# VH-VL binders against Flagellar basal-body rod protein FlgF (flgF), part 12

Target 1, 245 residues: Flagellar basal-body rod protein FlgF (flgF), of Caulobacter vibrioides (q06171)
Amino acid sequence: MDNALYVGLSRQMTLRRELDIVANNIANANTTGFKVEDLMVRTEQAKPAKTLDGSSPVKFVMDTGVARNFTQGPMTKTGGDYDLAINGMGFFKVQANGGERYTRDGRFTTNPEGILVTQAGAPVLDDGGGQITIDPRLGPVTVGKDGIVSQGAIRVGRIGLVRPDDLSTFAKDGDNLYRNTTNTAPQPVTDAQIHQGMLEASNVQPVIEITKLIEIQRAYESVAKMMDNTAELSRSAVERLGKIN

## First folded at step 16 (VH-VL; from K125 with heavy chain R98K, light chain S93R)

Design K131
Fold by ESMFold2, look of step 18:
Structure K131 (fold): chain C 245 residues (1-245), chain A 122 residues (1-122), chain B 108 residues (1-108)
Amino acid sequence: as target 1 above (245 residues)
Amino acid sequence: EVQLVESGGSVVRPGGSLRLSCAASGFTFDEYGMSWVRQVPGKGLEWVSGINWRSGDTRYADAVKGRFTISRDSAKNSLYLQMNSLRAEDTALYYCAKDSYGDWRYGAFDIWGQGTLVTVSS
Amino acid sequence: SYELTQPPSVSVSPGQTARITCSGDALPDQYAYWYQQKPGQAPVLVISEDSKRPSGIPERFSGSSSGTMATLTISGAQVEDEADYYCYSTDSRGTYVVFGGGTKLTVL
């Protein structure tokens, strides 16, 4: 009887963790570059991969007991000169939180010094680890598919894309950023392309996540009802023994 | 300087096969998406098939799925269209087109060939 | 199953402004492209990414996109602008790529 209660509580804790993961995915269905998370469905080692569209193989990476799917999200137009999307397996480098960080979120802008920065003000790094400075007097910024940043005939710099040998070495660091958990630097990417004027959408599929949410909530309620019925049965048994005594 | 030259168009009977070729020059071939686009004389443009940069991922219009195969050979700077089980409806001028980007979904056809005529008649 | 809808024809006098529309449900999320095709010639890109003119395209050509409709505008149309005009785009998920049905512009 009391063993059934412990099994029920263990099941509820697992279901609560699943619920938190699914709720977080739904909350980030509109977060630029967000990669959907799940409990372990099947373990796969993360690999660098080239992709030309969103049809690449699904890849799962375990991070702190959570599998993260790095499959390419769809790209949508914005028309913004500082909006960049990566087509293929690669990450932007930024300077944040005391070191290099990595992101798929290409929502950039300039600060008052003309430095290309993220929405949070973190400098976007070029392929050599330096900052990219844009002079507004030199005209519109053009970013080519190879990452070369120019203003008219003047080459300003090059946004370098990087990728770790193993995607599992990238851990969530807040603000849509990843940090490298190893001492091995991520390597330059040669088989991904940048598209100016577009952003990568989340790869969350909201209908799928909502159905998971409903199923998890129903499973949780079912376990809770089972635990209530078990407690009722235990109380009834004690009462029957009390009548005999 | 950038050029696309199609060849291989001819007259063929229904059920026959034909292979179109497109020779590319003046650009780095495997950095760009490539497509075949056809046009029935006096009618509109119809995208037939596309192939992405480097990875070689391919896609086909519904009307040609299972019958046509697009391929590219980076060593020869050439795009191909193998057309099998040809139908009268496949009669058209076939253009080779270069995408301005590596992914056919996110660019423009900025360079076109002259086209090669395919006629499917009994 | 994604389609781009264009009017079959537009007629203007020389010097007038021609507007050619293209309707598609995915156009809020995807760029539109415009091609000009004169008889016996391959198509020529005249507007890229909704509104950008490639080099060599006259300034009288412009483009815009609002909601589910993209528009090619030719201000001060000339007789040489007589051609078929096609819009081109993808669906929201990149499943289909399509041309519109085409619009015959007459300038007379």
Scores: ipSAE 0.665, ipTM 0.836, lowest interface PAE 1.6, mean pLDDT 86
Fold by ESMFold2, look of step 16:
Structure K131 (fold): chain C 245 residues (1-245), chain A 122 residues (1-122), chain B 108 residues (1-108)
Amino acid sequence: as target 1 above (245 residues)
Amino acid sequence: EVQLVESGGSVVRPGGSLRLSCAASGFTFDEYGMSWVRQVPGKGLEWVSGINWRSGDTRYADAVKGRFTISRDSAKNSLYLQMNSLRAEDTALYYCAKDSYGDWRYGAFDIWGQGTLVTVSS
Amino acid sequence: SYELTQPPSVSVSPGQTARITCSGDALPDQYAYWYQQKPGQAPVLVISEDSKRPSGIPERFSGSSSGTMATLTISGAQVEDEADYYCYSTDSRGTYVVFGGGTKLTVL
């Protein structure tokens, strides 16, 4: 089989992986705080490969990972006292999975002990790394833009926000959480603000993702047609070689 | 007391330029969004432009995009609107407004100035 | 472009309840804000975040939002409540903000 057919199959496998990523983005278009993903692909100059009795440079397509776009999603109202959105670069801290984790998803609630938790039950951490406890008998909770949590005149705590020096050090850890992949702790931020009663929507734009889907499908079909044409020509050439004697 | 004082409104010819200023006092200037809102005499309110806390994030109404520039100087607690290529339809009373939040899109204008009149005429 | 629609006028007698509406497609996802403006004065915030009343605003002012409609309610309207009222909000993507066209409340 020609080198062009092997390169074509490699391209199709990369396109299928891109399709899975785009499909996941579309599926999460309504997921609070979701950050759209894209495939990082490295292209190398390939040795010439025979195509139609000639040689031409053919690029091998290699995928190297997933890039994530942390651009702020739009903020939408919910009216919920435990719904928080971050405006600016920053992450909530939570205690999950045996350690400190980070999220843009501000859908919080209280557990039966009054501790502020994520929907999965992970405690939300204050600026000192402690839990935030809310007493339902003290009336509605308020959260200021600086993260101060209060009930009436009583200050309950402060939600602190953090940011890594480099966002690429945050990796997906399930439940809409990120983990820090380095030993360097994320730094507190003071220039991001919290908005109670709102949530950050996904930054996925469905029309853009559907456009990508169409482009991927067309690229896949184009490679498939090229491979069919090349295989037919190679079969014809083999038949001629076998009949030369 | 929290106050906003606009200045710099005047009569200018079409195509001219003008810079409006808004002096802020009584609050931490860098923590809040700021906006310019205009009102043609006898007409309704029209949002013109906004700037988030600590600047860098700005937006403009379509009618003024490319002609107006909002900025602020944290050292002077001042908000500015540079208006270029002025047109007759820019004639209005221009208010400086403080947002209750850092982003003018997600808060309320809780403090307003008195306004400064801009007249664009031949 | 995003638009907030208000009736141009509302009339009530003193002591009656005035209701001023504001319609916008993004209001299910974005808070509405209400401003009162009397002649020759700067606007004053009377309702924040659909229903929150700022300090110093009389208790007769209240607000609500349901679907694409926000409503300012003045229970027991007084003659001094006669003013122009504007709603304000952003579009669903947070790209533009807009005021409604304004509603002239007449209390007579």
Scores: ipSAE 0.641, ipTM 0.823, lowest interface PAE 1.6, mean pLDDT 86
Fold by ESMFold2, fold request of step 20:
Structure K131 (fold): chain C 245 residues (1-245), chain A 122 residues (1-122), chain B 108 residues (1-108)
Amino acid sequence: as target 1 above (245 residues)
Amino acid sequence: EVQLVESGGSVVRPGGSLRLSCAASGFTFDEYGMSWVRQVPGKGLEWVSGINWRSGDTRYADAVKGRFTISRDSAKNSLYLQMNSLRAEDTALYYCAKDSYGDWRYGAFDIWGQGTLVTVSS
Amino acid sequence: SYELTQPPSVSVSPGQTARITCSGDALPDQYAYWYQQKPGQAPVLVISEDSKRPSGIPERFSGSSSGTMATLTISGAQVEDEADYYCYSTDSRGTYVVFGGGTKLTVL
């Protein structure tokens, strides 16, 4: 009796979470460096339970978290001297929220002191963990594929890319940033390159996400109808018993 | 002096095979993308195949996909194009080109060889 | 199948300004590059990343990109600029690169 509704409610909760994740992906289809998310689910066998339908084993769907797909998004031109894209599996280091944070979002600018910063004002860190200071009087900034920042013949610093051993150790920290959830520092990367004058687009494919949205909405409606029909049958049985008194 | 020197072009019958070589000097070979670009005499340029730095990711134009294989040998500073199942339309001057970036999609061909002629005739 | 479209020819007199166009749907998102090729020679890069002039290229060469059109401009064209000019770029998803069909510049 109650197990069919419990399975329906469990499914409905999972579908609502899937819908929220898909909606967030669509909302970030144009967010620089955004990495598409998907719900991790598992199917588990549970103890048999009694229902009006009889005793049977029930499979539960459980939400075990969110998986991020760090596949490279397309790189697009901007022409901006402070726009940087990473080609390969690496992250910029920035100083934010009292520590090191990591991002694929290469929309940088300078603050009034000439420090290279993110759109939110967080300093971009060099390969030694220091700030990168640009003197506007020294001419245009160039950033090589190895991350060396120069103005003419003067080397200003080097943007060092890092990568964790396991990407699952990076968690969202707001402002398009990731934090390291472990005590093990991410390692320097030598197998990725930087491209000045480009930005990495979101790896969201909107047509795929809209298709998922439609499928989730249909599944949610189907479960809701099943739950309403089951509840109506239960109420009708109770009402029939009440009529005999 | 940065230089690319192609070799291996010759006359070959349809359905035959040929291997082109490109000897590179004067730059760090593995740090750049490399491509083969061909040109039928009197016609325009056509990109044939590219190989990324270090990782060796490869791509091919649709006209040659499945028949041509690009590769590099870091010990010999050499780029290769293995051409199988050759057709008359593959007749062209084949250039070796160095990209200015590691991914050949996002840079310019800043150094070119002089080309090696491949003729496919019955 | 992504294509870059160029006019087949452009003619100018010495000292006039030559403009060679290149049309492609991905050009708002991808840089255009320009190559000069003289008869019997390998191509030479003359404009990088829409508008950057490599060292050794005369100042009369310039480039721009707006919307789906990139333009190579040769201010005060000289007889030595007579050549074939190719634009080159990537498709919108970064799958392939293509050359335009080429434009023969005649300076007489």
Scores: ipSAE 0.701, ipTM 0.850, lowest interface PAE 1.2, mean pLDDT 87
Fold by OpenDDE, last read:
Structure K131 (fold): chain C 245 residues (1-245), chain A 122 residues (1-122), chain B 108 residues (1-108)
Amino acid sequence: as target 1 above (245 residues)
Amino acid sequence: EVQLVESGGSVVRPGGSLRLSCAASGFTFDEYGMSWVRQVPGKGLEWVSGINWRSGDTRYADAVKGRFTISRDSAKNSLYLQMNSLRAEDTALYYCAKDSYGDWRYGAFDIWGQGTLVTVSS
Amino acid sequence: SYELTQPPSVSVSPGQTARITCSGDALPDQYAYWYQQKPGQAPVLVISEDSKRPSGIPERFSGSSSGTMATLTISGAQVEDEADYYCYSTDSRGTYVVFGGGTKLTVL
């Protein structure tokens, strides 16, 4: 098969993946705490197979993974006592999927036992890794910018806010959760602040994503056309050779 | 006592430059966002510029973009506003304001200085 | 450009309830803040986050927000409440902040 076809196919695969990522960004543009993703691509030169027609360097586009942009999303008010937004680089600690997980989604509530939990029911962890229990008899909950949770004059806990040394070590674990892929625990954060009664919106920019989508689609079509043309040329060449013999 | 004290206001000619200072005391300066707000005498309040504590991110009103620069010095607990290419419309009382959070966009200006007067006149 | 709109003036008799409104497109998504400014003085925060009253502010001051409208309410207005009142909020995207045009409250 012609090297051009292989190159085209490789690029199409990458473009398709990129489309999926962009589509996912758009789909989650209104998802609390969602972080925009981008496909990392690398162009590599490969030696062409020795063909009778000479060796032209072939460039392949390779997918090197997904990059997450952890830039701050805009914060929006909700007025909810259990809604929390992080301003700065940090993550909430939660107990989910059999271990400690991390999230920027501060849509929290209390379960029937009075435990602070995510919407999915995962306990929100304090700075010590424990659960935070709210006693409705103590009055409304106040969360300070430092993460201290109080009911009246009583401190009931501190929201666990942590940050990995390298953000690239956080892998998506579904449900707006991240998992630490290393053996090094994320560190407590001291320079981020928590806003009670607010939520962090996604940092997706819909207009940018739509533009990307269009560009990717155009590129995909261009590659498809190239591949069709190449295939046609090859077919024609074979037919001509067959007529000569 | 928590206070902000502005200084540096004076009379300058159009096209001139001026540097305003704001000295903070009575609170931990390096925990809060800061802003400059100006007021033309007899007119309303106008936000001019803001600087975040953690990121140092700066923002400016359209009217002053490219001409004004906000900065802070933690060691001196001071906020600054470098004003270049001053215009007559920049004449105002300039207030230094402390935000209740590290990000001036999402808190209240809970502490204000008394202001320093900038007059741009030929 | 994001704008907050206030009535230029409101008049009330002593003991009556004054209501100052602030309209803005971002107010459904962003908190409103209110400042009081008396002649020759710096502004003073009187309401934060739509309805929170800072310490030292009289209980007669209250705030509310609904949709694109924030309201500062002064129940039982006093002569000393005569001042300019400004609403304040950030834009929907959180890129900048805006003050309303201010409302002159007269208590007569």
Scores: ipSAE 0.866, ipTM 0.946, lowest interface PAE 0.5, mean pLDDT 93

